# Ledger of designs, part 19: miniprotein binders against p81326

Target 1, 226 residues: p81326
Amino acid sequence: MLHFGGFIMEINHISKILEKEREEYIRNKVEEYLKQGFSKDDAVNKANQSWRTYIGHRIQDVIYNLLKKFLKDSGLKVTTDKALNNRNLPEELDKVKRLIAINYGEYLFLPDADVIVYKVENNDIKIIAIISVKNSFRERRFETTYWKLKLKESPVTSHIKVFLATPDKDNEISYKCPNGKPKKMRIILEYELDGIYFLKEDFEETEKAKHFGKIVEDIIEISKKL
Below, E stands for the ipSAE of ESMFold2; O stands for the ipSAE of OpenDDE; V2 stands for 0.75 times the mean of E and O plus 0.25 times the DockQ between their complexes.

## First folded at step 3 (miniprotein)

Design x7 (at its last look DockQ between E and O 0.01; V2 from the best seeds 0.00; counts 0 for: pae E 13.2 > 1.5, placed apart)
Fold by OpenDDE base, second read of step 4:
Structure x7 (fold): chain B 226 residues (1-226), chain A 80 residues (1-80)
Amino acid sequence: as target 1 above (226 residues)
Amino acid sequence: SDKTYRIEVTVDSPELAELVAFLIRIILEEEGIEVEVEVHGDTVTIRFKASEEEAELIAYLIREELEEMGIKAEIRVEEE
C-alpha cells in the first residue's frame, strides 16, 4: 500500500516526461518529410500529427505495462487490441477476441481496446474491462462512448466495463463546469462510460472520475463480482 | 557465492528516475528479490545480494521492462 502512494505522484508527470522528446521528434520528422518532398508547412503539420500518434502509443504502453504488473497478483490478465490483430492467435487470445467482438450483422468488428483486462477461471474467459487511453481529445471525442454503447447492446458484452484513462493535458475534461459553463465532453463521457481515470491531480473528482491510482482497485473489485 | 551488486540506471530526468525506481521495485518484488533502491538525481541505484549470473539477469530484466515502456536508460552493473 505504501508503494502505491509514491506511484500516484510519479504517474502524474508521465505526460510531461514523455513530452520532453517532442522538440527533437518534431525536428527529425520535419526533416524526414521535407526530404520526401513535402512543403515546410505540410511537413510541420505531418510531424505534429505523427507526434500525437507516437506520444499516444507511448502513454498507452506505459499504462498497459502498469496494469499488467499491478493486476498480476490478482490473477487477472491483460492484453491489447494490437495483440489480437493476428491471424494465428493462441487459443486464449482467440477467445478474448471473440468475446469483445461487436456484431454488425454480416460482420464482427472489435471495439477500440487499448487495454483489455480479463480473467481465466476453469478454462472460461471473462472479459472484465476495456481501457481506452487518450492523451488528447482532438479527434473522435466520443469514440470510446460509441464503443461502450455498442458493447451494451449485446448480452455477451454488456457486462464489460469501459474506462477512459487520460492525462488530459489540455484540460478538456478535467472539470464538469468550469467558470459556470458546462463541459459537454466531460459530462457526456462521465455519463456514458463506467469511469474516467486521470493521470493528474488537477481535476474534479466524482464517483466516476477518479485518479488513475484507483483503477487497479476498481478493476479487482469488478472482477470479484463476475 | 552471493555478492553485493549495484545496478545504476540513468535516465533523462529526476522525475523519470523516481518513476523508474518505483517500477524497478515492483519488478523485483514480483521476482522475490530484496533490493535497496535509491534515487539520486537522474540515477536510480539498486543494491542487492545475488550471484553474478543473477545480477546480470536482473539488469537484463530491468532493461527489457524499461524498453517495453519506451524509457531510455543507461544501465551499469557493478560488484560492490
Scores: ipSAE 0.022, ipTM 0.455, lowest interface PAE 3.9, mean pLDDT 88
Fold by ESMFold2-Fast, scan of step 3:
Formats: sequence, structure tokens, C-alpha cells
Structure x7 (fold): chain B 226 residues (1-226), chain A 80 residues (1-80)
Amino acid sequence: as target 1 above (226 residues)
Amino acid sequence: SDKTYRIEVTVDSPELAELVAFLIRIILEEEGIEVEVEVHGDTVTIRFKASEEEAELIAYLIREELEEMGIKAEIRVEEE
């Protein structure tokens, strides 16, 4: 029996830590830019841009560590696309890379797989899911969707679930137009992907769009069907 | 004034051209820029109506996106 309540509590704790971390980071960066001669408005804008870059890496690491911690007792393993890009891969990770890499002539590209969940049975690898982590959609709005569509084209990879995890702090995919319609980006992402997991409370839940606290139980259920 | 522009993006393979066409189509259309995108072998052709300044920004956005993905491309912009 897994304690999903423990996972949710840890997410809430980390969210509070990240908000305090943001306030301190922004204050320090504004001071640095002001000392460099930037105007107050420019310093604030540059500090916010710096935070967006920082938090992108930070939240990816948080998600990786949370999934690794809470999936290990279910016999599931977690890795990252960064780990798979090392020149000297252990045999297990080399097999994982081969099972998700997409060939474009002389090039091999990994999908937007910030976090990869797989299992090992009798020395064989089964990829369960890949999770794309997006702090902001201003850059590469539909990259995750493209990779999902490419993975669906091959019988080797068509079973792999593609999830998006995002705080969506700017309400880029949780906002609704005055007529009640979701934004085009939300419609496309929800239609094409296997799930969207929000690291926030204020959004409209659907069968595919859920709180991040649901991701562990969903992945475990999927793994039992493979 | 708005004119019709053609941007040609040539990459190393037809498979990369399909990837590039998909990325350009989705990104620019979501930004509210109506474009016509055609793929012929290793070359992606994009046609759209814009001001000269907008056309330069669109070409810049395409270059930046491909560079970020590590895709080598030859990009050529023409007024029609």
C-alpha cells in the first residue's frame, strides 16, 4: 500500500519552499542588476527572466527526485534525458535510450523527456511514461505534442504515455476565454497528450488534467497493464 | 505596408524538413501569424503576408528555434 497522502504533503511543503526561494532570488537579482547600471524596470524584468530559467531547472529536479522516491517501492525506475545524453552509458540506460530515441536520417533525437519512467523485467526494459516539465509555454509551445505524435507512429513506442507537468503560474493553459472556451494551446495539449499535471490548485480538472499529486498512482496503474 | 514573403529553410534530410515544417506551422500559427507551409524534399517553404519588420522577426524566430534544437539549416528570405 502506498501513502499517496505523503506524496501530496511533500508537494505542498516544496511549493512553500519554492515561493520563499523565489522572493529571495528576485530581491538579490534586482540588486545585482541595479549595481550594473540597469534601470529599476529593466532590473525587475531581467530578474524575473533569470528566475524563469532557474525555476525551470529547479522544478525538473524536484519532479525527478519526487518520482524516483515514490515509485521505487513499485519496482519502477526513473531517469532523465540529461543522463541519457552521457557518452558512456550503462547497458540498462543505453537500452532505455534506444527505446525512446527517434531517428532523423543521420541524427538521433530524444523526445522532450525531462523525466523517464521505466521498468525492468527479466533483463528487458519497458518504458512506461515520459514527462515533459514546462515552467512556461512562451518558448516551444507545442514541442511536447510533436514528440507524442512521433512516438505514436512506431509500434515500438506507441504504448509510451506522454505527460506534461507544469506550475502554469502565468495561467497560459489554465485560463478560459470569456465565452468559456479554453485557450487553443490547452485544447491541443489536452487532446494529444496522455495527461497534464498541474503544480497549482486553480484550474479546471478533467480526466486528463489533474493535480500533480495524482501522477504517482496513475503511473503505477499504467505500469500494471503493460 | 504588408507584402508577401517567402522563407525557404533547407536542412540535411527530408525527415528533418518534416520536423521543421511542423514546428514552424504550429509556432507561427499559434502566435496569430497565418502562414502557408510546403515541404519539398529537404526544403521547407513558408509564405505569409507581413511588413518588412515582421518578416525579419519571423526569420529570426525560425533561426533561433532551429539553433536551440541543434538543427543546421540554410534560411533564405525573399519578397514575392
Scores: ipSAE 0.000, ipTM 0.155, lowest interface PAE 18.0, mean pLDDT 77
Fold by ESMFold2, look of step 13:
Structure x7 (fold): chain B 226 residues (1-226), chain A 80 residues (1-80)
Amino acid sequence: as target 1 above (226 residues)
Amino acid sequence: SDKTYRIEVTVDSPELAELVAFLIRIILEEEGIEVEVEVHGDTVTIRFKASEEEAELIAYLIREELEEMGIKAEIRVEEE
């Protein structure tokens, strides 16, 4: 049986572990793009972008599988936004999708919800938490906060916890006051979200900013109150 | 060359316009641009001071963001 403790050790270093694969990945992708007819400069640029997408998806997949495995015995289920976007959606997942969607007239948008944790009781579905997995904060840095605010606006979704999981290898939000100046992004994210879970060892820990290893325990405790 | 520009973004519904206005505020705050953002029906109106080149970049970023989300919009950029 895979113990959560052993997996936590690996995930705290997942960005560093995957970075060791970067050189080989980039080399292979450059060759692939060159064969497609791109110039050398374009192939390199595309390979670097491909790497950023790849590492982000790998981290998300690890988080999904970890949560699915270690929450199962607590009666909690886990799904993803990718699964919710399938055309032939099972009844259970269709209900999950409807319970988190935000209505914008002719459009329905899912929150920034890479991983969704829910439970099923007496044919009722209760959404426990949404985890947004961010590898960097270059674009839409406050998108997760926006979705939390939208979920708070309705009594049917206001209970949903919104967490951010990040390796934050570039220290964009690791500290509240780096160099004595408040880091607006860290302060706002911590204030508005229900928690930030770091997939690394070195960051400023607070009641809301924790090592990722605490997320399973926290989700289980939250689920007992719903 | 700091002039006032107006960008009008027209979308398919008032609710979608509210989302678009929020996204535009986030984008422009990131760029440090002082803006007025108004929503009237299906239309988001943005007023800001910028150079012509900056205004073109801002309009481009708005178009790219909306396309990424699959939002169809008509965008008009005018100097005031």
Scores: ipSAE 0.000, ipTM 0.290, lowest interface PAE 13.2, mean pLDDT 81
ESMFold2 (binder alone), look of step 13: mean pLDDT 86; pTM 0.824
OpenDDE base, look of step 13: ipSAE 0.021; ipTM 0.432

Design x8 (at its last look DockQ between E and O 0.01; V2 from the best seeds 0.00; counts 0 for: pae E 21.3 > 1.5, placed apart)
Fold by ESMFold2-Fast, scan of step 3:
Structure x8 (fold): chain B 226 residues (1-226), chain A 80 residues (1-80)
Amino acid sequence: as target 1 above (226 residues)
Amino acid sequence: SDKTYRIEVTVDSPLLAEFVALYIRKILEEEGIEVEVEVHGDTVTIRFKASEEEAREIAEIIRLELELMGIKAEIRVEEE
């Protein structure tokens, strides 16, 4: 599996970049908080908390870059909600944005689509999947589910697969309950979403809850049916 | 006679450890080897049943695969 070997090589490179970013980020944030009048101990604690938030966004970037690289040969394209929120959009991305927007009367809003996979055939765009990247479920645990239910309401968006990708470091939805019962949040997310992809090994695997390494193959298979 | 073996793979970062775990699980399962894989920090623990000869071969395969990918790892094999 030459393509999976390339996947690991890319992760090694990204990991080294993230470690360097950590050192620079912490240093800069400590200095910033010290200038704001915080004590050294408070500045260090705030900088570490800020890094935990920042690394969550960096995992999203990692997933984007990996999907972009490994889906390219299958004719699939990848973008992000950040790219779609730019003021001056290329025509192709403007079309992507319109195809995933949800109608609220006079207003259109984007779902929580951290990463978007689509294909272009004869200048027509077909959205394959959106991936929501979550490092923590403490406060916005059902946000992805809400967007899935809204997308199902329109014939324009009802075919779009909604996936969750998460390291679930705190075992919020991957916890193996001693009595064999999953947590309520895991049950609801798995029931409503099209799939959950874990960036960890220790979890209860099901038809819809899989290792992140399977996401590329699953997306390609879905794209062939559209 | 088959015994239970534990292979511990320690790499440079927790993120790399998680992806190494996915890679090792995939290659071993494709060879028909049933394994249990756990990640704790920067260390990947692989448990499986095999003969002593097979366990040595599995450890060597892991070592070579990681070396080919340019991944620095410390690998330890123990019988449980």
Scores: ipSAE 0.000, ipTM 0.130, lowest interface PAE 18.2, mean pLDDT 76
Fold by ESMFold2, look of step 13:
Structure x8 (fold): chain B 226 residues (1-226), chain A 80 residues (1-80)
Amino acid sequence: as target 1 above (226 residues)
Amino acid sequence: SDKTYRIEVTVDSPLLAEFVALYIRKILEEEGIEVEVEVHGDTVTIRFKASEEEAREIAEIIRLELELMGIKAEIRVEEE
């Protein structure tokens, strides 16, 4: 598509801006926690946790807006888990919520689906893909694979593609065999998920591991088969 | 020498306990720690062999992971 070059440049630019904010954010948060009476070590740990939450939300918002923009003309709609948790849901979103809910006996829970792509076909809703956004893999390393496994257990949700989007700044999953040793986390994520999309240029590309700029084409292709 | 440690994680429901058990088992196995994980009601019991320092680190990792996910939990660590 004619706009995809601008899409790739914009996502790389935003990611670099967010990376440059990290040092200042951490410094300010450490100062804040020290004023609250935490030790130096605790303040640093809490500041790093706070950054991971903050950056995750910001990247999530960027991904949502870009997907909504670039999928609109293909008849695909995009929503978020935050939107689905509102008490006063429009009828369309209520149907989306019911279609991705996972049964845990007496309880129904939504998977941690940061961004959801769906289409409306003859007043019926078809879920295409769920995108999980991860900034770091130091915590909750395999949460996305758990949700894929749960969705795979039911024939009504087994078609839903589960993608991971990440800047992977610290190269935790960028290569399959760094230094000649298999990276278990990258190998398992790539094996179990339907795709990994990197918000950077430096990574080992495979059929499932691609630059985020490819995600729009992949989603459109998948939607044509459903 | 390594000793046996038991960590008990009590959460708000049996469903959360099953989720926590799966998540913790995967994390610890990825770190090469041989673990026994059991779920009884709202409580996850994790048994493993480690040094005192390693056991303390593992308990902190569990606490931080659950806090990040917004899961309220009571965590008890004891040497057996």
Scores: ipSAE 0.000, ipTM 0.092, lowest interface PAE 21.3, mean pLDDT 79
Fold by OpenDDE base, second read of step 4:
Structure x8 (fold): chain B 226 residues (1-226), chain A 80 residues (1-80)
Amino acid sequence: as target 1 above (226 residues)
Amino acid sequence: SDKTYRIEVTVDSPLLAEFVALYIRKILEEEGIEVEVEVHGDTVTIRFKASEEEAREIAEIIRLELELMGIKAEIRVEEE
């Protein structure tokens, strides 16, 4: 069993590694947007926005792959909301999709679920956890919280753990009360979510706020209780 | 003539090795290099076909990338 927990501090480098591409990415996107007729200022702004989306997806991919690998030996499976958006789904994934769907009366919608962890036992699917991956908290600060609350409203989904994984590069939620001032976002996210996992070292650790290295163990433990 | 080379990158942890493997695969693929990448414990094994000179260049690329990331690694290049 790959000792995920003992060596996970190295994951702190993920953000640094991915950020290395930023300058080139921005340059290329700026050029692209200039060619589309945008002003220089608009091009830069759009490029930065594009980068935020891009880097977010990259981090998500890394986390997905890591979880997939480290959870494999435990018999747990992982998928993504993106994989569930296909018209023709295998039976297993179709079941997963249905089991995370949120009821809005006439409509069912999926929560934002960057990573979905589930197990198959006796041909039954049990959803264990949803992991939201956020590089930054711009514009969607409490989106994950919303989905957690919505999932709680149904006995079908109420057991699903919702975790946030983030490098929190800008220290938006790393500390609860830096300099004596409460960080509203940290406090609310920690309160509402089942856990926050940091891909960094410099953060205030609590029962719910942990280093990302603990996520595999936590998920496995949860899975045993289902 | 192209020979099969193996680069072994040993890092501080299996988790880091997994990450490094993903990263290396990506950067080399972006460079148009077809590689097989495997992880065994804290060691990433990269296999590819190249000349000796190319193999050295690839190893250097890996070294530089890891260095820039602050990842300590031992790198070995061997002909298979």
Scores: ipSAE 0.013, ipTM 0.317, lowest interface PAE 8.1, mean pLDDT 87
ESMFold2 (binder alone), look of step 13: mean pLDDT 88; pTM 0.866
OpenDDE base, look of step 13: ipSAE 0.013; ipTM 0.316

Design x9 (at its last look DockQ between E and O 0.09; V2 from the best seeds 0.00; counts 0 for: oily stretch 20-38 1.61, pae E 20.1 > 1.5, placed apart)
Fold by ESMFold2, look of step 13:
Structure x9 (fold): chain B 226 residues (1-226), chain A 80 residues (1-80)
Amino acid sequence: as target 1 above (226 residues)
Amino acid sequence: SDKTYRIEVTVDSPELAEKVAEIILKILFEEGITVIVYVEGDTVVIVFKASEEEARRIAEKIRKELEEMGIKAEIRVEEE
């Protein structure tokens, strides 16, 4: 039996702590860059960019570890794009890599798949879902939808669910019609992806836009249908 | 009819709040309720959808269990 309440507690607890720590992180980073001789304006810009990289990687690690922990008892396995880019992969992970890769003629690329969920049944590997983690949408706003569309082009990958996980602290996609105007980015992401999972409480909930705490139940239910 | 309720359980320290959050999680899993639980300082926050009667029943169950364990806590229930 799975206990989903602990999953939600860990996600919300970590997210709140990280939000509280942001100001201190930026202050310390600005000081470091000033000591290196950067102007104040440059130091502030670099500190904010440093924070975005730091928090994005930390959120990815948290999501990976939580999914691994809470999906284990359901017979589901979890890996990452970083693990799949290692040299001389174990046979199981080499199969996972081959099952998700996209062919571009002379080149073979992995989709934007920060976290990958799969199962092994009777020596067969089935990819269930990929989760792309985005901290902000200032750059590469629709990259995840591009990869969903590419996966849909082949019958061997068309079943793979593509999810987006985001804190969306700046409310770039939290609402469909903020101020009465359609938010193109939210509407297109929700239409094209299989789900958007928010690492916060304040967002417009729909059938595809949910709190991240629902993702484990959704993945387990999808896996039962495959 | 179901609404979102917030239960706040305030205890004597942040370390105790972390332990109480685990206790509350166990209680709520045994009740079969999907919840959001997090800790802010010395306060455990529980957010879930329920009827008013169910929300009050759950808050009373938490109060009873904490008293039985000798844990001093202030419990508030708010509709969000």
Scores: ipSAE 0.000, ipTM 0.099, lowest interface PAE 20.1, mean pLDDT 80
Fold by OpenDDE base, second read of step 4:
Structure x9 (fold): chain B 226 residues (1-226), chain A 80 residues (1-80)
Amino acid sequence: as target 1 above (226 residues)
Amino acid sequence: SDKTYRIEVTVDSPELAEKVAEIILKILFEEGITVIVYVEGDTVVIVFKASEEEARRIAEKIRKELEEMGIKAEIRVEEE
């Protein structure tokens, strides 16, 4: 039996670990943008924006690798929207792509799906969950909620669980009512999504808001019901 | 080029493995290395991306720290 005590501790420090790389990253990017002809101020701003994107991808990669590893024994498979963004997909991934597509009449578009968990049974693919990974909520605060709602509109996709994984380093959604004041974003995200998983210890736990360490078990349980 | 490495730290008991996992996480945190750490029985498993040289350095650091704490461990490093 895998004991995940060490896993939980590691996840809690991901943001801190990645932040150690920030200074070097910013320095290098500033230099790059200066060479491109940007002003110092513009270079710094662009570097900071680049960092936000970079760190987001790094966290996503960590989560992807973790899920891939810990779900492997259960027979579940993991992919990403990036992997699906190809013209020449293997049959399996092509099916996955089609099964998460959202109908906009004349067009089908994919939701933001940083991590996609699915199973293959008798050559049939069942999508289990989509995990959106967010480091911060500065932009597109309710984007994940939008996709959840869109997925609910079709019987093809309505069963797909949508989870948010976040370190929430700025405590934007860690608590529902800090100091007696409701946090609109936390309340809405928790209400609309199937779960929020925190990569930290300091948060208000609820039925839907859990530590990231619980996500594997939850996904496995969901998979058994499909 | 960075490869995925697996370090296995085997100790005398599952209880000790849990303790050792915590110690290892602290060590690796201080090094700024993102890793996957989990316990399988009496063995702590560490998975991360690094150069071979870095992986060996990390394993040696773990060995040394555990030794200083009086913890006897068998350490194995493998490329995944």
Scores: ipSAE 0.007, ipTM 0.291, lowest interface PAE 9.2, mean pLDDT 86
Fold by ESMFold2-Fast, scan of step 3:
Structure x9 (fold): chain B 226 residues (1-226), chain A 80 residues (1-80)
Amino acid sequence: as target 1 above (226 residues)
Amino acid sequence: SDKTYRIEVTVDSPELAEKVAEIILKILFEEGITVIVYVEGDTVVIVFKASEEEARRIAEKIRKELEEMGIKAEIRVEEE
């Protein structure tokens, strides 16, 4: 499809920019830490750790902007959990926040919803999908599946698709397995979530684990069924 | 290339497993290793890429840290 070809081209362009950005970031951070008196080895290690944190936020912003741009013409809207934490919410975003919040007695928590896709139909809000963006698996990965299971318990939120988006640079869950068996973590994430979208080229695609370039088409198809 | 290893740390209860997972995440963060950590009932599961020697070293470090805290755990290392 020609319109999805533009999305894939923009992903490839941004990937090249991020690679160059990484080189410049690491170089600058190493120099900064050396000036603070750290050894060369410590400076390199600290710079790499700093990059892992930086790229996590950077990838979230990239995914938000890409989805906002490419879903606009399909009548779909995109927001973030950061936007929903603003104290002076517009009425529309306040409704979005209430439609994804999970009740724990006295407390309301937002799920791990880095990016939220919704539509407005006759002044009513319908949440289509929540996307959790993870750069690394250093944290508890099943936190995302926990939120999916909690959303399934309520008739208000049970229809919401929960996706994971990740570059998985270290092949932690996109592992190419010669015997055809994926790792336990991959099996559980794929089983419980509605989809995993990889921002990388070399992995075995399945019905639910796909290249990130397919996410726009999938979200549009889901929206049509709601 | 490095292989993918799985370390399983089994403790007396699911509540203790959650606490142990936090301890292990702190240890592995200080080592600078990118890992997958999750809890299955009373067991903390750690998945990462390393040599066999490095994987066993990490498992031993976890064992010693938990022992120093008075936490009884059964630790198993497998190639995934």
Scores: ipSAE 0.000, ipTM 0.107, lowest interface PAE 19.2, mean pLDDT 76
ESMFold2 (binder alone), look of step 13: mean pLDDT 87; pTM 0.847
OpenDDE base, look of step 13: ipSAE 0.006; ipTM 0.290

Design y1
Fold by OpenDDE base, second read of step 4:
Structure y1 (fold): chain B 226 residues (1-226), chain A 96 residues (1-96)
Amino acid sequence: as target 1 above (226 residues)
Amino acid sequence: SDKTYVIFVIVTVDSPELAEKVAEEIREIARKILEEEGIEVEVTVEVHGDTVVIYIIFEASEEEARRIAEKIRELIRKELEELGIEVEILVEVEEE
């Protein structure tokens, strides 16, 4: 946990902070879609969908920038799947792309990798971790686990740690057995992934489920073993 | 022994103009606090749309860093709460 002397990283309200913009954003988008000829209901639905995408990207950007900054001194590098979706990649990123690719026989596809942490040693690239950032689990609840399992199937990618970072806004995976009832999603995610990092305080901490403040330290530690 | 510490401040505001003001205010808060302690400070600001990211970098002992971080947090909260702005503050030690 990135804390010194008891000072804890306070990223616990990032989702709430970003959500303050929602009302204005939705209003503006609704107006935009109405001007495009959509019905009111369609405009609202599209605006809400746009918002989910927008806020998700903002959270990803924050996490990316944070990791990039805090991992820099450790010699670790950070990129994103978006950066890899370029036809003309620098050699380094082209190698990164290839090292995270999943084999589907005739095809190679990239996992969802919101953030990719890697190191360069002796001109060799080692992928350390992939961080999936999820604001909510309304869609594709087990997508990250799917990619982890796929990465595990190859000796080329089996070492890559897959982490989930989430504010868990809707409290979907914060606890394993709230009120004595097992939360399937939490249990499966924790079991299959290498770690879950919460951008909040109100969660059940375990060996794999930690505050986001621990992610940098954990990544650095992993990098030393690779 | 003194280590390099980074206080990471994330602020989301309603306008770019406000973002700049908030960034400058945080910079001044950090500067004032650290200068009072005789500690050199580097403050970098990144603006990403409506999100401002401020990095406050300084060298101190753990005890000093903790005290400084708390002061910065308190002052930031006080100043920004008056504006209704929520702030996230992260503190990390840069390991050389």
Scores: ipSAE 0.015, ipTM 0.323, lowest interface PAE 8.0, mean pLDDT 84
Fold by ESMFold2-Fast, scan of step 3:
Order: C-alpha cells, then structure tokens, then sequence
Structure y1 (fold): chain B 226 residues (1-226), chain A 96 residues (1-96)
C-alpha cells in the first residue's frame, strides 16, 4: 500500500541498491581479474567496464516496472523497444512501433527508446514520451540527442518528449560548469532534450534537469495537454 | 507505533521463462508469511525479460518490520535455492 510519495521512496531505494551492488560487483570482478594475472589498475578498469554493461540492462528493467506501476492509475501505458522488436506483435504495440519508427529510405528503425509511454483513446494511440536510460556516458554520449533531432524532423513524431534517465555515478553530467569548466555533454543534453532525470540527490537542478521522482508527475501533466 | 515499510527485491535469472516461475514462487512466499505472522502484506510483482521486480509492503512496528524483513530475505533465498534456480537477488528494506 504505497501512499502519495511512494514513488520517491522506491527511487531512493534503487539508488542505495545500485551503490551496494556496484561496490560488491567491482570488488568481486577485481579479484577475478587479479587471479587471471592482470595488474591492479587493469583489473579495476576491466571491472568498471564489466559493471557498465551489467547494470545497464537491469536499471532499464527496473525503471520500466516503476513507471508501469505508477502511471497505470492515470490511464497511461508503458512498453519497451525490446517488446516492440518481437516478431508477433499485438495490434496495439504494432501501432506504437509505427508511430515512433524513423524512416531511412528503404529502412525503418526504432530510436533508442528503452521505455515508451503512450495512451489509448477510442483505439487511437498517442505517444507521450520516450525515455533513454544511461548508466554511463563513456561511449555514444549524444545518441539520445541524435534520436531527439530525428524525431523532431517528422510531423508524426515531433510532439514526442525525449527524456534521459541516469544515476550518473561518475558525475559526468551532474553539473554544468564544475570548477569553472563547462561540461559540454551536460550543456548539450539539457539544451536539446526535453528533460534529464537523475537517480541521485547530488546534481545541479534546473527546469529541465530534475530528480527522477518528478518524472511521473511530469508525464501525467504532458498527457493531460493531449 | 506502526509505520509502512517496503521491501524491494530485484531478482535476475537466466531466462524469461524462469522469471515467471520465480514471480509465482515469491507470491507463495508472501502468502505464507501473511499466514504465519498474521500480518497483512501487499505484494506487487512485475516481470520484464529475465528480471523480476517485487515490492513487499506492510505495516508494522520497527522491531516487527526488522524481524519480518529478515525472514522474507531468508525465505526467498532458501526457496529459490531449493528449486535449483540460479538467481541473483538484491534485497533492500525502506521505511515509507
């Protein structure tokens, strides 16, 4: 029986889980690589690379389940790009797929839409938002921005909000200008995207950069304007 | 003084088929705890691919919550181990 504010509690919970899991995972992987004959520095680097792959899929699934749970009572539906890649799609999901697919001549591709929020009214489907989940920004740093720009070019998809959700444990985009030095990645992502949602407490908050606890409220408000 | 507590469980398994089976076993564990302790628990279980996300919500005193959370953690681990299912379990307890 989660009350009003239960969503924020579950997010803080996930942040604590991720921190403990990271510490244990890295410790175990460092020991494993050391036993394989790697130096301590190489073992640490390999463990961090392994963690980034491992946690990326899990946090996407956790975010999907949280949003599905907390948006259900507002009549909003949630799916994933993985679900849309199934060969045997229900009619509803096939329509969702067609409404977010981007045309590249003879090919249609899905954006990097880890989580998709939509609503159904009288059998019409309206896509509200897509959420890209990033555990780290080591590679493909502007991939979410690329998909936002592509979606913006089409009248079918230009209304779709594009959000980034991240724990940003390495403080890669948490601040715009730490120590007087502009962070190009944070500045560009905030400028081009419709929002950045942090799964952490320590970050520079702006109108577009918020704690993940605000994402449900924001999505519901957007859906009401449709 | 009774407060609301949430136990958040994330279980990752080797396949989506096993995830559905794990979800069902956890529902049975929650039912058993409700029956043995006489405490009403709310369980929400969601499956996505190979990952099961479970929310176990209940009202209790702080001391009872601590005891029940430890029992839940132990029962989930034991039952899944007895089923021979290789799983990774993350368990956290939070006051709402």
Amino acid sequence: as target 1 above (226 residues)
Amino acid sequence: SDKTYVIFVIVTVDSPELAEKVAEEIREIARKILEEEGIEVEVTVEVHGDTVVIYIIFEASEEEARRIAEKIRELIRKELEELGIEVEILVEVEEE
Scores: ipSAE 0.000, ipTM 0.100, lowest interface PAE 20.1, mean pLDDT 75

